# Ledger of designs, part 22: VH-VL binders against IMP cyclohydrolase (purO)

Target 1, 198 residues: IMP cyclohydrolase (purO), of Methanopyrus kandleri (q8tz52)
Amino acid sequence: MYVGRFLLAGKLEDGTPIAVYGVCSRSFSDRRIEVREGAAFVVPEDPSYITENPYVTYTCARIVDEFLVLTNGAQTDPIADKLESGVPPREALVSVTFAMDYEHDEYNTPRISLITDGETFWLGRVAPEEVYFRVMKPKDGEGYLLSVYGEYAEVPSKPNMTLDREDPLECDPVPSFEHYVCSVIARHDGGRWSLEAR
Short names: E, the ipSAE of ESMFold2; O, the ipSAE of OpenDDE; V2, 0.75 times the mean of E and O plus 0.25 times the DockQ between their complexes.

## First folded at step 15 (VH-VL; framework fv_flanvotumab)

Design i1 (from f6 with light chain N93D; at its last look DockQ between E and O 0.15; V2 from the best seeds 0.00; counts 0 for: pae E 8.4 > 2, placed apart)
Fold by ESMFold2, look of step 15:
Order: sequence, then C-alpha cells, then structure tokens
Structure i1 (fold): chain C 198 residues (1-198), chain A 122 residues (1-122), chain B 108 residues (1-108)
Amino acid sequence: as target 1 above (198 residues)
Amino acid sequence: QVQLVQSGSELKKPGASVKISCKASGYTFTKYYMNWVRQAPGQGLESMGWINTYTGKPTYAQGFTGRFVFSMDTSVSTAYLQISSLKAEDTAIYYCARYKGNFYETEWFDPWGQGTLVTVSS
Amino acid sequence: EIVLTQSPATLSLSPGERATLSCRASQSVRSYLAWYQQKPGQAPRLLIYDASNRATGIPARFSGSGSGTDFTLTISSLEPEDFAVYYCQQYSDWPPYTFGQGTKLEIK
C-alpha cells in the first residue's frame, strides 16, 4: 500500500511509549533522517542540496522537556516553540497545525502532527476535506496509525494496529508500506525521550 | 497556458559548445523538475536527466555525466542545457519536458518543449 | 533500473483497422505508465497516463490497459493521423527516466 508520510503513536506490549514518523515517497527519495541532540531532521543525502524547501529539508522531531513533537513538515518548530513558552500541548498542536493549514501544492497535501508526554498523545490531521484532532491514552500494545494517504488517512478513534514487535516498523501494516525512505523512532524510557534514525 | 518554448536550431563544428534554453510559462517554475530528452535522427527518446528547479540540483543519466550541464535561471523561469566539446554523435533534437509531480509524488511528462535541433558537422 | 520493452518494433496496418501495441516492464511499475505519440517533426504528445486514463483532448479510440509488467495501447479504428511512433514511459520509481524504444505504426 502507498501511504506517503505517516505517524505511529502508542505503547509497546511492555508499556514503553513509542512514536514513529516515517517517510514514504514516490518522488525524491534521496533523503535520510539525521538525529541531533533533542531533534531529528529530514535532509538530503547530498549536503550540497540543503535548502529551506519544506518538502526536502525540515525538522520532523523535537523534544521539549517531557514532550515529543513529530510532524510531516514545517509545523514542527512552531509547535515546539509554543511548548517551550508554556502553551499546553492541546493548544500548541491545534493552533499551529490549523493556522498553517494543509499544503496548497498540487495534491493539497495534509499536515499531520503529534505531541506526546509518553502517557497522553495528541494527534491531528488538517486536510482540505477534514480537520480532526484527538487526544488518546494508549494501553499497552495499542497503536494509532495516521498517514497522509490511503487506508489510514483519518485520525483513528480507537487503536488500529497492535504493537506486538520490539521494532515498531515490523508491526503490521508497516512492512507493507511501499516506497519507504526513512523514519525516526522515539522511545520513552525513564521519563525521557530518545530518538533513533532508520 | 502551460508552455515550454525552446531556443532555435544550432549548427556547430566539432569541439564547439552550445547552450539551449527552455522558457516555462503558465505555472510555478520551481514546483516541478525540468527534464532533458535527446532524440538522435531516426532514434527513440533517451532521458538525459533532470534539474530540480527548487534546489538547482542536476541529476544526469548514465552516459551524460561529463560534457552535459543543466542549469537554470528562476528569475526568468528558464532551464538550460549546455553541451561542450561537441561531437558528431551529439547531432540530435533536444527536448525539455516538465515532470508533472512534486517531491513526494511522481507523474508523467507534460508539457514538452518543441525541441531544438543541434547539428554537428565539419 | 527498470527497462521497458515495446513490441512490435514496427506495425503495418491500414486505416480502419485495430492496432495493439505492447509495453513490458522488467519489474512491476503497478499502474504508473504513460503512453506518448510522436508524429514526424513534432514533440511527443501525452496520450494515456496511469496506464488507462486518456489525457485531455485525446480521442476515445485510444485506450490503455494493463498493470504490473504488461501494458497495452489499443487504437480501435485507425485514422490517417494515427500513423506515428508510440512510446511508453514508466514513473513508478523516482526519478522516472526510462522510455520504451518505441513502436512505429505505419500505413500498409
């Protein structure tokens, strides 16, 4: 299946909070995710192509104290900035994602955004036909998958996958995603988030 | 209307250089890749590669990594193909073609420029 | 690298006949395949995109079918202006950069 960019939020069976931002792309695939302390960036493999183009180079993850922010675009940094200023997660997520709106490109590409402190997950999608935000508290083994396109292109009202593998990228339906490029996996251990690029 | 207009035909001697222009109109130049396609006399279509019009990064197909240079000027919505050290085998029609897609989705070529004939003869 | 192989290389038919042109891919391209027509002295023109959708202004006698590795362009009743060279192109993997070698449709 082709889903484009996706977010996965939930808890492993052992109760470990987990979040994933993944990139699937049928176009420019010459990108990777680079992790630096407290943040992750989608970047070109060739550094000479570093640019301000939000489709090519952007922050996809930021850690702000106990919070993790994951998004598919330029909204990551403004959301994180609001959290740093003391704005509550619900307001930070909704106000920034809604104000930036869907991308007005040829496909009207939806924005997808996630904030979590490891227990509460705030998930949102802004598209031309639908604006939807939801708060959830996953139980052990529960996963919530949200994508730009395809079968998972709606904010789920209940768990829609099971996190039954230690590697969340191996949990169904993720192995079936076409044109996978790269991802960042966040794990919450001992009250803090860590980031791993894939 | 979406349109690509190329510079006129060129007659060159071996060893010379040529620079072909492809001016775009009717759309946002930087949102789509610009491709170059070669067609030697009586032959099929051969992709030479493309330029990312947002970043300026050229990518060359195998066999086109030396004497061929893609460039652009976004202020006039124009892509360029420069061929140096021309050889008789470079005699061909050279087309520009817009890649109708974006950085995450892929589509077909539309529109095409009208073509520029480069003739290399001694 | 995905290779597209067109057959036949040349197809000789009369006006009013049905033409069937084949394009085979070395790997699955799903439905991400386009067909172009090129008349003498002209740039290629898009006929079919996504395997089966006619481009704007293309007559109904042109149809495309297939998926995966095997694709067909059909012209149901040939008109004099249809005698040209036809190319397939895949765009399944980025970047798209491969064309078939062409099928020449000529008047018998």
Scores: ipSAE 0.013, ipTM 0.536, lowest interface PAE 8.4, mean pLDDT 88
Fold by OpenDDE, look of step 15:
Structure i1 (fold): chain C 198 residues (1-198), chain A 122 residues (1-122), chain B 108 residues (1-108)
Amino acid sequence: as target 1 above (198 residues)
Amino acid sequence: QVQLVQSGSELKKPGASVKISCKASGYTFTKYYMNWVRQAPGQGLESMGWINTYTGKPTYAQGFTGRFVFSMDTSVSTAYLQISSLKAEDTAIYYCARYKGNFYETEWFDPWGQGTLVTVSS
Amino acid sequence: EIVLTQSPATLSLSPGERATLSCRASQSVRSYLAWYQQKPGQAPRLLIYDASNRATGIPARFSGSGSGTDFTLTISSLEPEDFAVYYCQQYSDWPPYTFGQGTKLEIK
């Protein structure tokens, strides 16, 4: 199954809060994720291709104090900025994602956004046919998967995957995603988020 | 059928202004960027810039700032190029060309308008 | 910006011959390269996209190859209608995308 981009949010079986942003691409697979200064960026695999094109290079993750922000596009920085300014996470997520709307490209690409403090997760999706935001508090082993395309292209009302592995990328159905390119894994430990490019 | 149809040839005096139209059909106008390309007589293709047909934001290439203005009217699926303070060196064929932008890929120019000849002569 | 250099500037050949056109980029553009054909008095027409894919309706005698910085457009057997100017274009960055200066394919 092709999903394009995906967010994964939840807790491992040992209670560790995790979040993942993943990239799948049929036409533009030469991308990687770079982690730097509490943020993660989707960049071309070859640095010579780095441009100001927001579709080629963009921030996909930002750590702001106790919060982690993950999104599939240009909404990452605005959301993070609101958090930095003291805006509550729910408001930051909804206001920015909603205002920016889905991408009005040929595919009407939805925007998917996530904020979490390790206990509470705010997940949202803006698409042409619906706008959906949800607050969740995953239990140990519960995962919430949201993708741009495919079977998971809806904000789940209940856990739709089990985080039964130490590596969230090994948890079904992530290994089955077609045209997988790269991901960033965020882990919460000791009250701090850490980012790992994969 | 996807098609771009441009306005007719223009003959102008130096210092005058011209506005070229590019009407799109056969596709959703706001789903694709519109690029402008200049071709002076006997010369190659030169990218002038593009307009985001959804937001209306123009982006101009180096050398095409100031006298060149990209605009659009979504109600008639038409992009416009306006050139003010025309000079003899502005004599060229101007093309509009469709470009697709999205989160995950970049593309080439297709289709092209038929071109509009602008002649600036005293 | 990325600069594309085409060679040769002019190529003189006869119908039936093989034509090889080069396009070199100042930096890697991966496979994000297109070829256009422009006949006198006409707008450019897309021939090849993504370095090696023929556009719809383009004859099989046209082929593109290459990646990174070196690209080639090949016309296996020239037809009279193939004599025109050919441009390469890169689209690895954000618009406006740059063109090569063109290769004129003329009849010998």
Scores: ipSAE 0.029, ipTM 0.649, lowest interface PAE 4.4, mean pLDDT 91
ESMFold2 (binder alone), look of step 15: mean pLDDT 90; pTM 0.899

Design i2 (from e1 with light chain N93D; at its last look DockQ between E and O 0.62; V2 from the best seeds 0.00; counts 0 for: pae E 13.0 > 2)
Fold by ESMFold2, look of step 15:
Structure i2 (fold): chain C 198 residues (1-198), chain A 122 residues (1-122), chain B 108 residues (1-108)
Amino acid sequence: as target 1 above (198 residues)
Amino acid sequence: QVQLVQSGSELKKPGASVKISCKASGYTFTKYYMNWVRQAPGQGLESMGWINTYTGKPTYAQGFTGRFVFSMDTSVSTAYLQISSLKAEDTAIYYCARYKGDFYETEWFDPWGQGTLVTVSS
Amino acid sequence: EIVLTQSPATLSLSPGERATLSCRASQSVRSYLAWYQQKPGQAPRLLIYDASNRATGIPARFSGSGSGTDFTLTISSLEPEDFAVYYCQQYSDWPPYTFGQGTKLEIK
């Protein structure tokens, strides 16, 4: 199945909170994620592409105190800035994601955004057919998968996957995603978020 | 309606220059690569390269790195192909074509411009 | 670069007959292959995308099949308007996306 970019949020069976931002792309198979200073960036493998393809590079993750922000685009930094200013997670997520709206291209590319403190997860999608935001508190083993396109292109009202593997990328249906390129995995360990690029 | 409209046919002498326009409408011009395709008489389709309509940076296919210049004017949603020092072998129909899909998901070409015939003869 | 080779170069048939056009890629393009029809003096017209999906408005007599390196365009019963040149195009990993050299379908 092709889903484009996706967010996965939940808890492993051992109770470890996790979140994933993943990139699937037919065109940019030489992209990677670079982790620096409590943030992650989607960047090209060859830096000469940066000025040619501006949509290839962006911040996809930022850690702000106890919060993790994870998105598919330019909304990452404004959401994080709101959190730094003391705006509550719900308001930071909704106000920025809604104001920036979906991309008004031929595909009308949805924006997907996540904030979490490890216990509470705020998830949203802004698309032409749907503006939907939901708060959730996953139980151990519960996963919530949201994608830009495809079968998971709706904010789920209940868990729609089981996080039954230590590596969340090995949990169904993620191995079936076509054109996987790269991802960042966030784990809440010892009261802090850590980021791992794949 | 997503549409590409090209400038009219040109009759030129060797050594002259030509500038073909391709005006886009019905979509956000700066969100999609614009490609140029050449078709010489009786021959197939040949990709010449593309321009990134957000940055203005052209990329040329092999064999098109000299006398061919891609440019654009975002204020009028128009891409341009300029061919300098025209040779008889430049006689062809030149198409603009948008990649279907945005910068993240380039795909087949849709739409195509109607084509511009450039004839180079003495 | 991925080279697409079409065969036959020319196919001479009569209205009502079945046409089978082949496109072979020099390396796998998975299912990222399109077919175009081009009549004289006109821009190419998309027929098939992703190897087997008909584009909007394309009659059911056109069908595509294949994956990997071997692809086929079939026209089940030729109509007079189907006599044209047909091109395959791949859009696999990264541009430039390339075209086959074309198959001319002409009236016998």
Scores: ipSAE 0.000, ipTM 0.482, lowest interface PAE 13.0, mean pLDDT 87
Fold by OpenDDE, look of step 15:
Structure i2 (fold): chain C 198 residues (1-198), chain A 122 residues (1-122), chain B 108 residues (1-108)
Amino acid sequence: as target 1 above (198 residues)
Amino acid sequence: QVQLVQSGSELKKPGASVKISCKASGYTFTKYYMNWVRQAPGQGLESMGWINTYTGKPTYAQGFTGRFVFSMDTSVSTAYLQISSLKAEDTAIYYCARYKGDFYETEWFDPWGQGTLVTVSS
Amino acid sequence: EIVLTQSPATLSLSPGERATLSCRASQSVRSYLAWYQQKPGQAPRLLIYDASNRATGIPARFSGSGSGTDFTLTISSLEPEDFAVYYCQQYSDWPPYTFGQGTKLEIK
């Protein structure tokens, strides 16, 4: 199944909070994620294609104090900025994602956004047919998967995957995603988030 | 309706220059890459390269460097192809074609401009 | 770059007959292949995308199949308006995407 982009949020079996932003791509498969200064960026592998085009290069992750922000596009920075200014996470997530709306391209690409402090997870999706935001507190081993396309292109009302491995990318159904390109894995440890490009 | 409208036919002398326009409508110009395709008389489709309509950065295929220049004007949603030092072998129909895609990706060509015939003759 | 080779170069058939056009890639393009039709004096028109999906408004007699390196465009029963040149194109990597050299479908 092709999912395009996906967010994964939850807790490993040992209680470790994790979040993942993943990229699958058909036409631009030579992308990578670069981690720098508490943020992660989707960039072309070929530096000559690095541009300010938000569809080619964009911020997908930002750490703001105790919070982690993951999104599939231009809403990442505005959400993070609101958090930095003291706006509550729920408000930051909803206000920005809702205001920016889905992408008005030919596919009306939905925006998916996540904020988490390691205990509470705020997940949202804005699409042409619906706007959905949910607050969740995953239990150990529970995962929530949200993708732009495919079977998981809906905000789940209950855990829809099990995080039964140390590596969240090894947890079903992630290994079955077609045209996988790269991901950033965020782990919460000692009250701090860390980012790993994969 | 999404469409690309190109400028009219051109008749030029060798050594002259020509600038073809491709005006986009019905969609956000800067969200889709624009490709240029050459078709010599009786020949196939040949990709010349593309322009990033967001940044204006052109990318030229082999054989289309030097005399060929891609440009754009976002204010009028128009892409341009300029050919300098025209040669007889530049006689062809030139097409602009949009890379269709979503938020993340570009895919096949859709739509195409109607084409612009450039004839280079003494 | 990925090279697409179409065959045959020319296909001569009569209305009502079945046409089978081939496109082979020098390396796998997965299912990211499109077919275009070009009639004399006209711009190319998208027929098939993603190897097997008909574009909007394309008659059912047109079908695409294949994956990886071997692809086929089939016209089940040729109509007079189907006689044209057909091109395949891959879009599995960065632009610019490459075309096959074309197959001319002519009236026998």
Scores: ipSAE 0.033, ipTM 0.642, lowest interface PAE 3.7, mean pLDDT 91
ESMFold2 (binder alone), look of step 15: mean pLDDT 90; pTM 0.909

Design i3 (from h5 with heavy chain W104F; at its last look DockQ between E and O 0.57; V2 from the best seeds 0.00; counts 0 for: pae O 10.1 > 2)
Fold by OpenDDE, look of step 15:
Structure i3 (fold): chain C 198 residues (1-198), chain A 122 residues (1-122), chain B 108 residues (1-108)
Amino acid sequence: as target 1 above (198 residues)
Amino acid sequence: QVQLVQSGSELKKPGASVKISCKASGYTFTKYYMNWVRQAPGQGLESMGWINTYTGKPTYAQGFTGRFVFSMDTSVSTAYLQISSLKAEDTAIYYCARYKGNFFETEWFDPWGQGTLVTVSS
Amino acid sequence: EIVLTQSPATLSLSPGERATLSCRASQSVRSYLAWYQQKPGQAPRLLIYDASNRATGIPARFSGSGSGTDFTLTISSLEPEDFAVYYCQQYSDWPPYTFGQGTKLEIK
């Protein structure tokens, strides 16, 4: 299954909060994720392609105090900035993602956004035909998968995957995703988030 | 509507140079890659490579390095193909074709330019 | 490099007949395959994308099927304007996006 970009959020069986942003691409898979200073960036492998173009380089993850922000585009930084300014996560997520709307490219690519403090997860999707935001409190082993394309291109109303492995990327259906490029895995440990580029 | 319009036919002698233009309209030029395709007389379609219309970086397929140069001018939404040191075997129709999608997703070629015939003859 | 092999090289049929064109990939391209039609003196025109989706304005008599390595373009009932050369192209996860060598559909 091709999903494009995806967000994965939930808790491992041992109760560890996790979140993943993954990139699949049918073309120019010369992208990687770089982690730096509490943030993660999707960047081209070839530095010569680095540009301000949000399709080439963009922030996909930001840690703000107890919060983790994951998104598939330019909404990452504005959401994080609101959190830094003290805006509640629900408001930060909704206001920014909604205001920025879906990407007005040829495919009207939806924006998907996630905030979590390790206990509560705020997940949202803005598409041409639908705006949906949901608050969830995953139980141990419960995962929520949201993708830009494919079967998971809707905000799930209930857990739609099981996090039964230590590595969330090994949990079905993630291994079946076609044209996988890279991911960032966020883990909540000791009250703090850590980022790992994969 | 989205369209690509190429420059007219060229007749050149061996050793000369030619520069073909491909002007885009109806869409944001810098949001799509531009591919060049060669078709020799009576032959099939051959991918020459592409240019990143945002960065200007060209990528050439095997067999199309050296004498072939992709360039662009974003101010006029135009891509260019320059062939130097022309040979008889360069006689062909050259097409520009837009990559559909965006910088994340590469898809099929659409639309195509009408093609430019380059004839190299002594 | 992914190689696409089309067959047959030439297909001779009459108007009203069914045409079946094959495109085989040297390795799986999933469903990332397009079909183009090229008439004499014209640029290629997109017919099918993602193996089975008809492009805008393409008549219903054109259909694509297949996945992985084997793909088929079918013209259910040939019209006079359908006699042309047909190319398949793969656009899987890494360039270059190669073409098949083409199938010439000619009138019997």
Scores: ipSAE 0.011, ipTM 0.544, lowest interface PAE 10.1, mean pLDDT 90
Fold by ESMFold2, look of step 15:
Structure i3 (fold): chain C 198 residues (1-198), chain A 122 residues (1-122), chain B 108 residues (1-108)
Amino acid sequence: as target 1 above (198 residues)
Amino acid sequence: QVQLVQSGSELKKPGASVKISCKASGYTFTKYYMNWVRQAPGQGLESMGWINTYTGKPTYAQGFTGRFVFSMDTSVSTAYLQISSLKAEDTAIYYCARYKGNFFETEWFDPWGQGTLVTVSS
Amino acid sequence: EIVLTQSPATLSLSPGERATLSCRASQSVRSYLAWYQQKPGQAPRLLIYDASNRATGIPARFSGSGSGTDFTLTISSLEPEDFAVYYCQQYSDWPPYTFGQGTKLEIK
């Protein structure tokens, strides 16, 4: 199945809070995610092409105190900035993602955004035909998958995957995603978020 | 109107170089990848590779690494194909063609340039 | 690399007749297949995308069908301007996308 970019929110079976931002692309595959100082960036695989162009290099993850922000685009930093200013997670997620709207490109690309403190997950999608935001508290082993395209292109009202492997990328249906390129995995261990690039 | 206009035909001797231009209009040049396609006389279409117009990074298809160089000038919305050390077998029509899509998704070619005939003869 | 094989290599027909052109892929390309028309001395022109969708401005006599590995372009009643070379192209895998070798549709 082709899903484009995706977010995964949930808890492993041992109760460890987990979040993933993943990139699938039918265009070029020479991208990677780089982790720096509590943030992650989608960047070109060839470092000589890293630029400030937001279509080439963008923040996909930021840690703000107890909060983790994961998104598929330029909304990551404004959401994180609102959290730093003391705006509550629901308001930060909704106000920024909705105001930036879907991409007005050839495909009207939806924006997908996530905030979590490890217990509560705020998830949203803004698309041409649908705007939906939801708050959830995953139980152990529960996963909530949201993608730009395909079968998972709706904010789920209940768990739609099981996090039954230690590596969330090995949990169905993720291994079946076509044209997988890279991802960042966030784990909440010892009361803090950590980021791992894949 | 989305349009690609290429430079005119070239007659060259073996060992020379040629630089073909492809000027885009009617759309944002840096939002779409640009492909180059070769068509030898009486032959089919062969993709040579593309240039990422956001970064200027060229990517060459198998068999087009070495003598072929893709470049661009975003200030005039123009892509270039340079062929060095020309051989008789380089005689062909060279097309620029825009990938439909965006940075993450690419599809068919639309539009195509009108083509530039390069003839290499002794 | 996905190889596209078009058949026949040459199709000789008269105006008013029905043309059927085949494109076969060496592995599944799902519905990620386009058809182009190329008249002598001209650039290719997009006819069909995603196997069956007509591009803007393409007459209704052109239709595409198929999925997976077997695809067909049909011209229901040939007009004089339809005598040209036709290429299929797949865009299923990462670039570079490949073309079939072409079918020449010529006047009998």
Scores: ipSAE 0.272, ipTM 0.716, lowest interface PAE 4.6, mean pLDDT 90
ESMFold2 (binder alone), look of step 15: mean pLDDT 90; pTM 0.909

Design i4 (from h5 with heavy chain W104H; at its last look DockQ between E and O 0.28; V2 from the best seeds 0.00; counts 0 for: pae E 11.1 > 2)
Fold by ESMFold2, look of step 15:
Structure i4 (fold): chain C 198 residues (1-198), chain A 122 residues (1-122), chain B 108 residues (1-108)
Amino acid sequence: as target 1 above (198 residues)
Amino acid sequence: QVQLVQSGSELKKPGASVKISCKASGYTFTKYYMNWVRQAPGQGLESMGWINTYTGKPTYAQGFTGRFVFSMDTSVSTAYLQISSLKAEDTAIYYCARYKGNFHETEWFDPWGQGTLVTVSS
Amino acid sequence: EIVLTQSPATLSLSPGERATLSCRASQSVRSYLAWYQQKPGQAPRLLIYDASNRATGIPARFSGSGSGTDFTLTISSLEPEDFAVYYCQQYSDWPPYTFGQGTKLEIK
């Protein structure tokens, strides 16, 4: 199945909080995720492909104190900035993403966004047909998958996958995603998030 | 019904100018890049470049960065190709074609306009 | 720039025969290749997208295959209306898109 970009949030069976932002794309240009000092960026392998369009290069993850912000676009930085200023997660997520609306590209791409402190997960989707936000506290082994396209393109009301593998990218249905390019995996170890690029 | 309708054929003398229109209907004009394609008599298809209909920024393929100007008017969902200082070798059919052109989601051309024949008499 | 080379330049066949048209890319375009049919005096018509998917309304006798650098359009049993020029197009990374030079399928 083709899902475009996706967010995965939840807890492994051992209780470890995890989150994933993944990129599936039909473009030939190689892209990767670059991790630097508590942040992750989607970047092209060849800088000559950079355009004025924010969809080419963007921050996809930021760690702010105990919070992780993970999104599919330019909303990452404003959300993180509000958290840094002391705005609560619910307000930071809702106010930024509602004001920015969906992306005005050829696909009317929804903005998908996640904030989490490892216990509470705030998940949001802003799309032409709906604006939906949900707060969740996943149990061990529960996963919540939200994608831009396809059958997971709705904020789930209950767990819609099981995180039964050590590598969250190996959990069903992720291995079936077409045109996979790159991802960032966030793991919560005690008091802090760590980021790993794939 | 998604459709591109181009202006009619043109007969011109060398040194003149022409402006071809391509009117879109059945979709949101600013959501799709508009491409221009040239086909000289008995020759294949040659991409001239495109215009980003959201920003209005044109991009020209190699060899089309002089006398060729892409423009648009979003109020009437219309893209334009202007060719100045016409030469005999500009005699061709000029097509507009819609494509989904951004870094993440590349696609093919669909639909095509019916084509506009420009004849430049020597 | 990615160059697409089509072969043969001209293919002379009779109705009922099988046609096989080739398109070769100078570097990998993965599956991002389309086939178009163009009849005299008409705009190109999309036949196949993403190497192997038929466009809406295209008869089942048209099929596409291949990936990477080598692609094939097959017409299993030629009808009189199939005699036209066929172009391949790559769209793997913009810009610019490129076209093959065409294969003319003519009646023998």
Scores: ipSAE 0.000, ipTM 0.489, lowest interface PAE 11.1, mean pLDDT 87
Fold by OpenDDE, look of step 15:
Structure i4 (fold): chain C 198 residues (1-198), chain A 122 residues (1-122), chain B 108 residues (1-108)
Amino acid sequence: as target 1 above (198 residues)
Amino acid sequence: QVQLVQSGSELKKPGASVKISCKASGYTFTKYYMNWVRQAPGQGLESMGWINTYTGKPTYAQGFTGRFVFSMDTSVSTAYLQISSLKAEDTAIYYCARYKGNFHETEWFDPWGQGTLVTVSS
Amino acid sequence: EIVLTQSPATLSLSPGERATLSCRASQSVRSYLAWYQQKPGQAPRLLIYDASNRATGIPARFSGSGSGTDFTLTISSLEPEDFAVYYCQQYSDWPPYTFGQGTKLEIK
């Protein structure tokens, strides 16, 4: 199954909060994720393609104090900035994602956004046909998967996967995603988020 | 509407150069890659390569390095194909075709230019 | 490089008949396959994308099927304007996106 981009949020069986942003691409799979200074960036493998074009290079993850922000586009930084300014996470997520709306490209690509403090997860999707934001508190082993395309292209009302592996990328159905390119995995440990590029 | 309009037919002698233009309209030029396709008389479609219309970086397929140059002018939403040191075997119809590239996940070619016939004859 | 092989090379049929065109890939391209129609003196036109989706304005008599390595373009009932050359193209993970050698659909 092709999903394009996906967010995964939840807790491992041992209670560890995790979040993942993943990139699948049917074209030009020359992208990677770079982690730097409490943030993660989707960048081309070829440095010559690094530009200000938000479709080529963009921030996909930001750590702000106890919060982690993951998104599939340009909304990452504005959301993080609001959090830095003291805006509550729900408001930060909703106001920015909603205001920026879905991407008005040929396919009206939805925006998917996530904020979490390790206990509470705020997940949202803005698409032409719907706007949906949800607050969830995953239990141990519960995962919430949201993708841009495919079967998971809706904000789940209940856990739609089980995080029964130490590596969230090994948890079904993630291994079945077609044209996998790269991901960033965020783990909450000792009250802090860490980012790992995969 | 989205369309690509190419320059007219060319008749050249061996050793000469030709520059074909492909003007885009109806969409944001820099949000799509531009592919070039060659079709020799009575033959199939052959991908020559593409140009990143945002960065201007060309990528050439095997067999199309050296004498072939992709370029662009974003100010007029136009891509160019230049062929130098023309040979008889360069006689073909050359097409420009839009595709998504790194901007989108769908990569079929649409639309196509109307094609430009280049005839190389002594 | 992924190689696409189309068959048959030439297909001779009459208007009203059903046409079945094959495209086989040397390796799996999942569903990332497009079909194009090229009439004499014209540029190729997109018919099918993602193996089975008709492009805008394409008549219902055109249909695509298949996944992985085997793909089929079907024209349920040929119209006079359908006689042309048909190309398949794969656009999997990385360019260049190669074409099949084409199938010529000619009038019997």
Scores: ipSAE 0.014, ipTM 0.556, lowest interface PAE 9.1, mean pLDDT 90
ESMFold2 (binder alone), look of step 15: mean pLDDT 89; pTM 0.902

